# Designs tried in a protein design chat: VH-VL binders against Apical endosomal glycoprotein (Mamdc4). Part 1

No score or structure here was measured in a lab: all are predicted.

Target 1, 160 residues: Apical endosomal glycoprotein (Mamdc4), of Rattus norvegicus (Rat) (q63191r268to427)
Amino acid sequence: SHHMATDFETGLGPWTQLEGWTRNFSAGSMVSPAWPHRDHSRNSAYGFFLVSVAKPGTTAVLYSPEFQGSVSYNCSFTFYYYLHGSEANQFQLFVQAQGLNTTQPPVLLRSRHGELGTAWVRDRVNIQSAHPFRILLAGETGPGGFVGLDDLIMSNHCIL
Below, numbering starts at 1 at the first letter of every chain, in headers, positions and changes, except where a header shows other numbers; antibody chains aren't numbered by Kabat.
F, E and O are the ipSAE of ESMFold2-Fast, ESMFold2 and OpenDDE, as the mean of both directions, binder to target and target to binder. V2 is 0.75 times the mean of E and O plus 0.25 times the DockQ between their complexes.
[cut] stands for letters that were removed.
Atom coordinates printed by the task and the answers are left out, and those that the model quotes come from them; centres of patches stay.

## First folded at step 4 (VH-VL; from d4 with heavy chain S103A)

Design s6
Fold by OpenDDE, look of step 8:
Structure s6 (fold): chain C 160 residues (1-160), chain A 120 residues (1-120), chain B 109 residues (1-109)
Amino acid sequence: as target 1 above (160 residues)
Amino acid sequence: QITLKESGPTLVKPTQTLTLTCTFSGFSLSTYGVGVGWLRQPPGKALEWLALIYWDDDKRYSPSLKSRLTISKDTSKNQVVLKMTNIDPVDTATYYCAHRGYALYYFDYWGQGTLVTVSS
Amino acid sequence: QSALTQPASVSGSPGQSITISCTATSSDVGGYNYVSWYQQHPGKAPKLMIFDVSNRPSGISNRFSGSKSGNTASLTISGLQAEDEADYYCSSYTSSSTVFGGGTKLTVL
């Protein structure tokens, strides 16, 4: 079995629709003490991750490709995020059903706010959808803060 | 050490366009997260934010003055320029440029300011 | 009306502690830790004294402290000195603007 995994080490993979996110690494690129010293994938200063570059008060949004679940198995999405340097940092995960006659609003599945320390935080959500769906990862950076993403992993029961 | 200095005319006539230049050192507008803003203060009155330009050329303006303001940068010269059209005596103020760091909302370093008087 | 409201003036004697309040009049103003304070002496540029409600930049005296309760931020100056006589401005951030209070004139008696 194979998971669709994106560690951002060689590029964005299928996560090419993005607003306010940028691929970067820490070595020689740290702009504040809030930046992680190492990525999650390689535990390296030269390992890549996504960082929110949205200005304060604005939201960065990353869109997944369209996924199709199975009748027998729910999809699971595992991801790592980094929220440090500001209590105003915010991260949200939405699921938006596709292929409907009417536009459906994104459904909030996960919301984190505040200072979570100098560590990548692992999270996992189960996604049940009768329709094709996309995942939306939203980040808002607080003053002097850092909001990042790494190692986005979709279960093998979900197909592109 | 970060320093900023405002320059431009100190006397302008009504209806003219005011052009002010901020020359800075100790930092670069090519640096990720950096911004430079303009603020003003009429004599004896409160501070007012005017505009802000980021390293990526993103520009923000005061909602009330947006139609009259244009901010631009020359990274190679470490300069930021503010243009304000249709100047009026009410625009008489000390104008400041100031530095804003990565993901910040405040200004940590300020120029000394330049007094601009609008009079016919 | 200003998005941030400050008292027009406060006064104190040397050695005393004084507090300047800054109240947000809109829910869009004064987000979490979005409060800074500036000191301005006559004829001088503003100087950043407090950021993120209660943090002091390097070189700022520990006589200056900040706090927040509800929609009101406060700047406290302890051990008041003659040199503290100045105008003080609170500032905050909205989704679209940087905003300032009307300023408070501090007189040291």
Scores: ipSAE 0.049, ipTM 0.699, lowest interface PAE 3.5, mean pLDDT 92
Fold by ESMFold2, look of step 8:
Structure s6 (fold): chain C 160 residues (1-160), chain A 120 residues (1-120), chain B 109 residues (1-109)
Amino acid sequence: as target 1 above (160 residues)
Amino acid sequence: QITLKESGPTLVKPTQTLTLTCTFSGFSLSTYGVGVGWLRQPPGKALEWLALIYWDDDKRYSPSLKSRLTISKDTSKNQVVLKMTNIDPVDTATYYCAHRGYALYYFDYWGQGTLVTVSS
Amino acid sequence: QSALTQPASVSGSPGQSITISCTATSSDVGGYNYVSWYQQHPGKAPKLMIFDVSNRPSGISNRFSGSKSGNTASLTISGLQAEDEADYYCSSYTSSSTVFGGGTKLTVL
């Protein structure tokens, strides 16, 4: 059971793109050796995923809606990512506390870089925050590379 | 196969606006990650990058020439156009257009170049 | 003045090895893993010889190699041949601009 699941097949869902993440699919552009042959959610060349923008020096940023505080381990975030074709690929996942008198620095929960092979990789983080929070996803595509996301899933204990 | 060709006037007068067209085949500027750039080389001098346009219409310009340059694309005609205002004899150069593929940090395919001479 | 500095000229005899340097003078962003090298014969368009510091495109002779040390990239040409006589440019990228070195004229004696 999941509270919020985004497979990008019809749009960004509740996620907000600040910079650089775009929806695309494998069969919709000239094939690059680095691109996945299929998305994760549909296992299809025509299924959609998010791709970080492939421009030198450009960082893609995506953030969630604000969630209520959760000090329980049962608020979890599951996601699928794909890093291939460059050792300079970078992906980072942060949580940032909200609703405080001062702006809080984002807390890094996951950092992945480089070459991770030709399969979508599943990962899961548990979210613990005494305050309302947002999830931030940052990507940077290295030369000739691909950085992608699919199937962003918040558990049913993560409350908007 | 990717090919590019520059076209435009070979002789222009000072103060005019120079318009150069890059006509290409073997790729589309609607394709994710692709860009086309313009460069020039004055006779006997080094290569100089001028501008770049990406598939999503993001545009980058040489800082020293930014106020004089406009780059645009016409995806239906497979063309990229560079305009440079207030031409001066020092702008005499061979002008090249070049392809930048997905996530490349270099220009992988170049046109043959076109010489533009500015009358003195 | 370019952010990438090259010697104005180098020379060598047939069969020798020669090295052309390219030094970043103002920024480290992207310069070390994004350096490319172009060869240009008179009257011709530049030709890509090396990309991403050390990689050769298909069809480029293994006599051409690239490397880096610190803030300096190098193009090495082994077994010099008369046809190698040309201008050579290094290039790199910042977040908003593409930059080229001033070029190096290689003379084969």
Scores: ipSAE 0.181, ipTM 0.669, lowest interface PAE 3.8, mean pLDDT 85

## First folded at step 10 (VH-VL; from x6 with light chain S97N T98V)

Design y4
Fold by ESMFold2, look of step 12:
Structure y4 (fold): chain C 160 residues (1-160), chain A 120 residues (1-120), chain B 109 residues (1-109)
Amino acid sequence: as target 1 above (160 residues)
Amino acid sequence: QITLKESGPTLVKPTQTLTLTCTFSGFSLSTYGVGVGWLRQPPGKALEWLALIYWDDDKRYSPSLKSRLTISKDTSKNQVVLKMTNIDPVDTATYYCAHRGYAMYYFDYWGQGTLVTVSS
Amino acid sequence: QSALTQPASVSGSPGQSITISCTATSSDVGGYRYVSWYQQHPGKAPKLMIFDVSNRPSGISNRFSGSKSGNTASLTISGLQAEDEADYYCQSYTRSNVVFGGGTKLTVL
């Protein structure tokens, strides 16, 4: 089927609007025990993921492309995230609808914090919006921590 | 085995621009997450943070001194440079550079410090 | 100028335990900022003793411990020794800016 998947192995795919997220891999970095030993998509120390910059007071933000609205179907978004090494790690997923002549406030759909162990965690949101919309992924890495993303998957009902 | 060393003038006159160089070894500013900070301590007084530069050239400055400070790096030379304009006698202090690694909310390795005296 | 308040001095006798406080003012929301502690002997650079509230770097004696309750972090030194006589600084972030406490002079009697 025609779904949109980004495993970060060859680049950012459609996720080209971002600040504070960086594509990286564990073996080449080896900077902290908090980093995953393997990415999700390839289960490899050399597989790529996005990592949130670990700077005090800095929130990384990643925007999807704008999707068409629909009253009859929902856009299903599946993602994998990794939070380890700090109780101050934060990860949030928002949807932001594009109203007439104005952008609407983002709506929080997922919030995760702190320590989630040494495994990539899968989650899914289903989005139904009458208006065009974007998905926003925000991360903030706490002291000694890691906040990461891999395998971002949009269903075929997420229409550009 | 991280080491840092500060260098620059020991005596400066008011109104001059102070240039301090931090030369380091045992790490690279090309390494993800790494940063180098500058701090100072007037004789007998408390530590004060001045500036911080990250591996990706992002820069942070003490709000009270921001208009007088410029931090820069030369990754190939393992150096970080701090410039402070319009020097005044209150700027007499020992100046330190210090390392911060990935996701560190602290400075784990410090240089020995260099005393800068501002005379009339 | 300090968003972190420390007592100017503390003292104790050899073998005793002492605690140095570091209290965040109203500049941080919720007081959740992480705190680190540095020891500084006269004429020397600061040395990291405690990071992220309560963690000891390798090579630091377990006589040094850190804790935090609400907006106040504490450094506790047990079994005081003469070499513990030094200045002690707490350090945190207000947002993306580094902040140090005013320092505490520890005198070992």
Scores: ipSAE 0.469, ipTM 0.812, lowest interface PAE 1.9, mean pLDDT 87
Fold by OpenDDE, look of step 12:
Structure y4 (fold): chain C 160 residues (1-160), chain A 120 residues (1-120), chain B 109 residues (1-109)
Amino acid sequence: as target 1 above (160 residues)
Amino acid sequence: QITLKESGPTLVKPTQTLTLTCTFSGFSLSTYGVGVGWLRQPPGKALEWLALIYWDDDKRYSPSLKSRLTISKDTSKNQVVLKMTNIDPVDTATYYCAHRGYAMYYFDYWGQGTLVTVSS
Amino acid sequence: QSALTQPASVSGSPGQSITISCTATSSDVGGYRYVSWYQQHPGKAPKLMIFDVSNRPSGISNRFSGSKSGNTASLTISGLQAEDEADYYCQSYTRSNVVFGGGTKLTVL
């Protein structure tokens, strides 16, 4: 089957932002020394990525469409994030399961905080859920910092 | 060099709407992360934040004054406008506009301020 | 009362070191992580002196320093000079608000 991959080059794809995330690129947008010189997907100054709006006190939240896990195989989510320019940068990945009549609280699967350098960082999580679920990606930009996302990749065992 | 300057009436009658304009240079409100805020300071009193507008037209208001405030921008003119309705003598203050840069939790450049007196 | 509390006044003699405190309410400690300080002389606009707790903007004297412990941020002015006499305001952000302290009047004796 076909897996869902979003590189943000043409838009958010099936992802939806609640707030805070914007598509941008490097060329002509180097508004901070922390800004990446290139995106991950194209390794280009003109390649797009998501960046959190650098608004104090604001947490950028992006959520996936609803997925169902496979019975026999674990759903996996691979993604690239960028945390640079502030020790206060924060990135969090949540999984939120949806029951028949109730939505469960988001479960934190990844939490990154601080300065991780001038590189896109690859991460991968396995998602096990007895119920349909959504992925929530949260970013908070520290002073002068940059928090970015690129190349969000769901495995074939994540069923839309 | 970043500069900001406030303009508008210096005398306003109660119940009227105060309209202030901030004209700035040295930066663009189309630049990612940039914001312009309005603040005020009654004579002999503390600073108070009023509103903030960002490059993406996101607007923030003081919770206590939100119902009375409208902030807007004209990027092409490098202007930000603040409107405050139902003005009262208690609103007498020096009004400042100030620059907020990318990922800043502060205002690094301020206008000189304009004193607005509310009186019948 | 302001969410950020400052002493109304502090004083010191030339050459001395003084500290101005800025204390957030305990319920809002998490929302006041980044504190900035402004100096304001009479009839003038505020001037940014310290940002993000302890950073000095370009051109600001190294006599000004900032720190934070717990829910209290502090502005320290060493080698106090007559020109330092002014009002000082701390400022921070929450999700829904930009907040200032009540201000501290610094008198140089």
Scores: ipSAE 0.586, ipTM 0.862, lowest interface PAE 1.1, mean pLDDT 93

## First folded at step 12 (VH-VL; from y4 with light chain Y93W)

Design q5
Fold by OpenDDE, look of step 13:
Structure q5 (fold): chain C 160 residues (1-160), chain A 120 residues (1-120), chain B 109 residues (1-109)
Amino acid sequence: as target 1 above (160 residues)
Amino acid sequence: QITLKESGPTLVKPTQTLTLTCTFSGFSLSTYGVGVGWLRQPPGKALEWLALIYWDDDKRYSPSLKSRLTISKDTSKNQVVLKMTNIDPVDTATYYCAHRGYAMYYFDYWGQGTLVTVSS
Amino acid sequence: QSALTQPASVSGSPGQSITISCTATSSDVGGYRYVSWYQQHPGKAPKLMIFDVSNRPSGISNRFSGSKSGNTASLTISGLQAEDEADYYCQSWTRSNVVFGGGTKLTVL
């Protein structure tokens, strides 16, 4: 496949960690009962995922590389997230267009809050931008909670 | 079982630097989400947070005391050290170290505390 | 003064129910959403009694409960016993600071 897919099994891939996201797994003694028992990509306790840092008042932010949309076909982004253990959990997806001389403010495309259960949740967004753009994934863990990411997949129509 | 124990001088002269060591067991500062904090309590007064060090070596300090505090860790020894410069009699207090777990907005395990008296 | 304000003292008779309040200042309300409570007997280290407003650690008596309304968190002790006589501190946490209340001395009459 020619699309960009990141399962975090070997690293962050082309994604850039600004703050607060850490690659981890659930095998062994779980750090918290809020943690997933398995990752999504491998459905394994030894599979890796990203976890929000869970420091008070800290928002974890992950950046994609720069993409260009296609005129004929819609660029789409599929991803899996895990929000459990706190009603204060937050996850947000932004798209930030970048011009030659100016960077536009991030546009919020998806927002999730609270306790969503003990399952990885699949979501998909269509991205339309006249300018090159980056995806921003933000997570904030509530007290006793867990916020995680896995399997970030860009469609073939997102040009790297 | 998690345990913490504070050690250091119990008598310090003004203007000196106070060095306290927290030795702990039952957990590791290599564990994701874990932190160790220092707190103090002057005799007959309220608890006060001083500093916190996380597993990833991120350090947080009390805003009012930041300029005087340095916190560090030795993960291999299960120790956290707090240094406080320019000690004054007002710094006389029982000093505690305490454990903070993943996503905890509180300290769940505390040392017994060590009384530090500052006098000339 | 402190970002978290507690009454200096409260008292009750054995068997009664008492409540200790912990109020955040208006400027700090957004930062102190989650409050924990510690019990401290003389000469002893603080003991966690309630965390994240209303959660009770394992081994803590169900006589201790926590709640919050607006900018005020409350610790309620039901069926008051002599052993409950102690100082109680509320505590909250922001990105930049860990804050304690001034403490409340509970006397069992």
Scores: ipSAE 0.841, ipTM 0.927, lowest interface PAE 0.5, mean pLDDT 94
Fold by ESMFold2, fold request of step 14:
Structure q5 (fold): chain C 160 residues (1-160), chain A 120 residues (1-120), chain B 109 residues (1-109)
Amino acid sequence: as target 1 above (160 residues)
Amino acid sequence: QITLKESGPTLVKPTQTLTLTCTFSGFSLSTYGVGVGWLRQPPGKALEWLALIYWDDDKRYSPSLKSRLTISKDTSKNQVVLKMTNIDPVDTATYYCAHRGYAMYYFDYWGQGTLVTVSS
Amino acid sequence: QSALTQPASVSGSPGQSITISCTATSSDVGGYRYVSWYQQHPGKAPKLMIFDVSNRPSGISNRFSGSKSGNTASLTISGLQAEDEADYYCQSWTRSNVVFGGGTKLTVL
C-alpha cells in the first residue's frame, strides 16, 4: 500500500495553489527574523517549504487532488506547520465535498492562530466523507510574521 | 541606507498623461516581501494613497482612481513608474513614493516628494 | 470623507501632554486593526512615528506613544516641544487597500 507525501523539494507534487502560497527555503541571509532557519523535511537551510505570501488582505489557498469517498475507512492527513513572529498569523484546514450538483461549503477541521514558537509543529486530521473530497489549506500572515507548511502526508486510505 | 526620489514633469496640461518615476537605492524590489507605494497630497490637504507594487509584480490601486492609474517596475534600474491618465487641475499635488518592507502595514521610508502643477 | 476620522486641530502648551484620535468609520471585516502614525512638518515628507498601534521606530522620542481602544487609535505626545508643531496622520488598511486619516494640525502655544 502507498501513501502520498509532499516535501516540496521538487515542487508542489499533487497539490495545486489557488493563490498566495509559494515554495521557498531558508538562506544565510533570511528574509525576516520570523522565517524558520531550516525546513522540516531535510532539516536544512536549503530545504524547501511553502510560505504564505505576506500581503495585507491576501489569504493563501492550496488544495489537494480529489480523493475518493469511503464509508469504511478514514483518510488520515498529517502535516507540519510553522507560525511565528505575529499574533495575527492564521492557518486553517478545510475539507470540501466534491461531485455534487451544488457547491458544498468547506468544513473547517483545524484552525491555528498567532504565535506558536520557533519549531515546526506536527498535526493530524482524520477525514471521513461519503463523497469525493478535497483538502483546502489556507494561510494568512500577520504583520512581520511567517506562516509555513512542510511534509504533507496522506495515509494509504486516501485514494485518488 | 534606503532612499527614494521622485522625478517627472512639474507642469502638466489638462487631459495629458502624467508619468512619475521613483528611483531608489539601499534596497532591491526583487527582495521578497518588499513593495513601493505612491501617494499624493494636494496643497494644504490630506495625504492620499494611490497605488502599491510588490516585489512579485502584484499591484494594488486606490479604488476611486483605479481606472486612471498604472504602476510598473523596472527592477534592474531600481525604478517604479506611476502613470495617471486624463489629468485635471484637481490632480495638482505633491507626489511621494515610499518603501514598505517585508510584511509591513506601513511605509517606513519616503521620498522628498515632487510638486506637479496642472494648468491650462 | 476618509474612513479614518481625526480632529482637524489640537493645541497645547509646552510641557503638556496631548492626544490625537483616529476613529474608524467603516465596518470592513478585519480592517483598521493596525494603525500607524506619521508626523509632517510644512514642506517636508511624512515621517513614521508609531507603527502597528504602539511600536516606536528606532530614533523616535519616547515622548510619542500609541494605543488603541475599540475603533479608536490614539497618538499621545508628552512634554510638548515647539518642534512637535506639525500635521499628524493616522494610516491603516481596509484589507488590501491603504487609507489615511484626514490629518490633525497640532499647534504648540
Scores: ipSAE 0.487, ipTM 0.813, lowest interface PAE 1.7, mean pLDDT 88
Fold by ESMFold2, look of step 13:
Structure q5 (fold): chain C 160 residues (1-160), chain A 120 residues (1-120), chain B 109 residues (1-109)
Amino acid sequence: as target 1 above (160 residues)
Amino acid sequence: QITLKESGPTLVKPTQTLTLTCTFSGFSLSTYGVGVGWLRQPPGKALEWLALIYWDDDKRYSPSLKSRLTISKDTSKNQVVLKMTNIDPVDTATYYCAHRGYAMYYFDYWGQGTLVTVSS
Amino acid sequence: QSALTQPASVSGSPGQSITISCTATSSDVGGYRYVSWYQQHPGKAPKLMIFDVSNRPSGISNRFSGSKSGNTASLTISGLQAEDEADYYCQSWTRSNVVFGGGTKLTVL
């Protein structure tokens, strides 16, 4: 079971991009050999994913809605990513707690680099925060590369 | 296959606004990740980057010249335009436009350049 | 231009190898990760010789090679030929802005 799932087929769902992530698909927007031939959710050249823009100095940032804090259980977050075509590709996952008077600095939970082959990779993090929090997903495309996301899944313990 | 060509006045007077047009073929500025840059080179001097426009209309300007520069595009006409205000004799240079493809940290195709001379 | 420092000139005899350096003024490598090199003959547009530190575009002689150590990138030309006499520029990014080195004039003796 899961609380929230986003496959990007009809939009960003509850996620907000600050800058640098765009919805796209392979068949209508293939611009490089580094791009996947198919998305993850539909296994289709016309299935949508998010791709990090390839502009030097631009880090793509996507963030979740604010989730409730908990002292007793973990919010489990499962995601699929695709890093191909450059050893300089970068993907990072942060959690940012929300204080009453100030937003706390983000805490890094996952960092992935470089070339991971031609398959979508599944990963999962367990998030512990006593305060309300957001998940931040950051991508930076290396020269000639591709950094992508699909199928972002929050467990039932991730409460809005 | 990709070609770019600069056009505009050869001689301009001080204080005028210089308008340069880059007309290109073999690519589209509607293509994801593509950009076109402007550069210049005063006679006998080094290359200097001026501006860059991306397919999504995002723009970058040389910090020292930002207040004088405006870059724009017309995707349907395969053109990028650079305007530089308040021209001065120090702006005499060969001006180039250049292509930048998806995820490129360099300019792979350049126009021939056009010499702009600013009268005294 | 001041962010990337190149020697003003370099010379060598036909058949020799030479190197041209390109050194970043700042130790911040966030924007100075990837260096490209351009060759420019008089009256012509710059031509890309090396991209992403060490990659050659199709049609560029393997006599041209690139490398980087710390904040210094190097262009090496082996087996110098008269046609190699030109100006050479390194180019990188300071985060979102493009920067060029001041250029190096290569003279083949």
Scores: ipSAE 0.504, ipTM 0.825, lowest interface PAE 1.6, mean pLDDT 88
Fold by ESMFold2, fold request of step 14:
Structure q5 (fold): chain C 160 residues (1-160), chain A 120 residues (1-120), chain B 109 residues (1-109)
Amino acid sequence: as target 1 above (160 residues)
Amino acid sequence: QITLKESGPTLVKPTQTLTLTCTFSGFSLSTYGVGVGWLRQPPGKALEWLALIYWDDDKRYSPSLKSRLTISKDTSKNQVVLKMTNIDPVDTATYYCAHRGYAMYYFDYWGQGTLVTVSS
Amino acid sequence: QSALTQPASVSGSPGQSITISCTATSSDVGGYRYVSWYQQHPGKAPKLMIFDVSNRPSGISNRFSGSKSGNTASLTISGLQAEDEADYYCQSWTRSNVVFGGGTKLTVL
């Protein structure tokens, strides 16, 4: 009956497979006005979030652990993202079926781009998959921009 | 105030390894997103990018010169070093180091440059 | 042969407007989206004039403007002055690599 929440305050939690995302906080990395003034989980300049690496030609990807498939229940995934400082920021959420003999292409469920203001934005997806699956979170930071994640919350139907 | 200064030999002989040092102030290569690049400009010719090193030690090299170039940093000394092997007279140029900040697709601060002449 | 093509030279009289072009030699949409411009006077280091297509750094005259249409970026200098006589370079990225144009010598007549 417990859901999983990762607020990045003490580490990555179950989100240990990643490239191009780094855990950071606003007060220690005030290198750009595009960065949020405060994280979402603690509403603090010292609270942690993930930030997409801002190198030209680099897409950050974060992988969930593998979840069990179910034909009866949806895995409900709630997340907070922050896109500011560039019209070219990009954030995408995919689901990829696992445990098959052939590697399946990820399926795009959310795509957000550009400038969304100076607030963390909440969104949610409901995932039903007969096969085991992973959630993929991809970010690409535009010139002078920021793409971030905080508070990744999986419902109790997202079963490891 | 960001400043960069190139140093190294002004005259080198063919086949030697050229070592250039960029010493900078007003920023740190520990700062998230920061990078330092090397460029050159032969007399009367266009600018050419050589290499880039990021704060996290990630490195990029010009594809045409990659086999001859090594870039490294010493964050505690505020230095970036470029080595170029097997020097030839066509490598005679003014060499620049330049700063790029967080998420920049350009170089905002440049050193004054140092002329390296390769004897024939 | 640079992936970014500029005219070798342009000229104009004081008070006129001139435009310097920078054309990508291929339709690499992901590699040439953001173009920056540098001014270089003889014997001096390049100076950033325009970044990310059309943005001016602090301290750069609003006589300098940038734009882009398709694979061609343009630097426009209005109200030409003698001090504008210099070489101008465009610069972009081909994914993770930096690319400069061949340069344009601007002569103020």
Scores: ipSAE 0.528, ipTM 0.824, lowest interface PAE 1.4, mean pLDDT 89

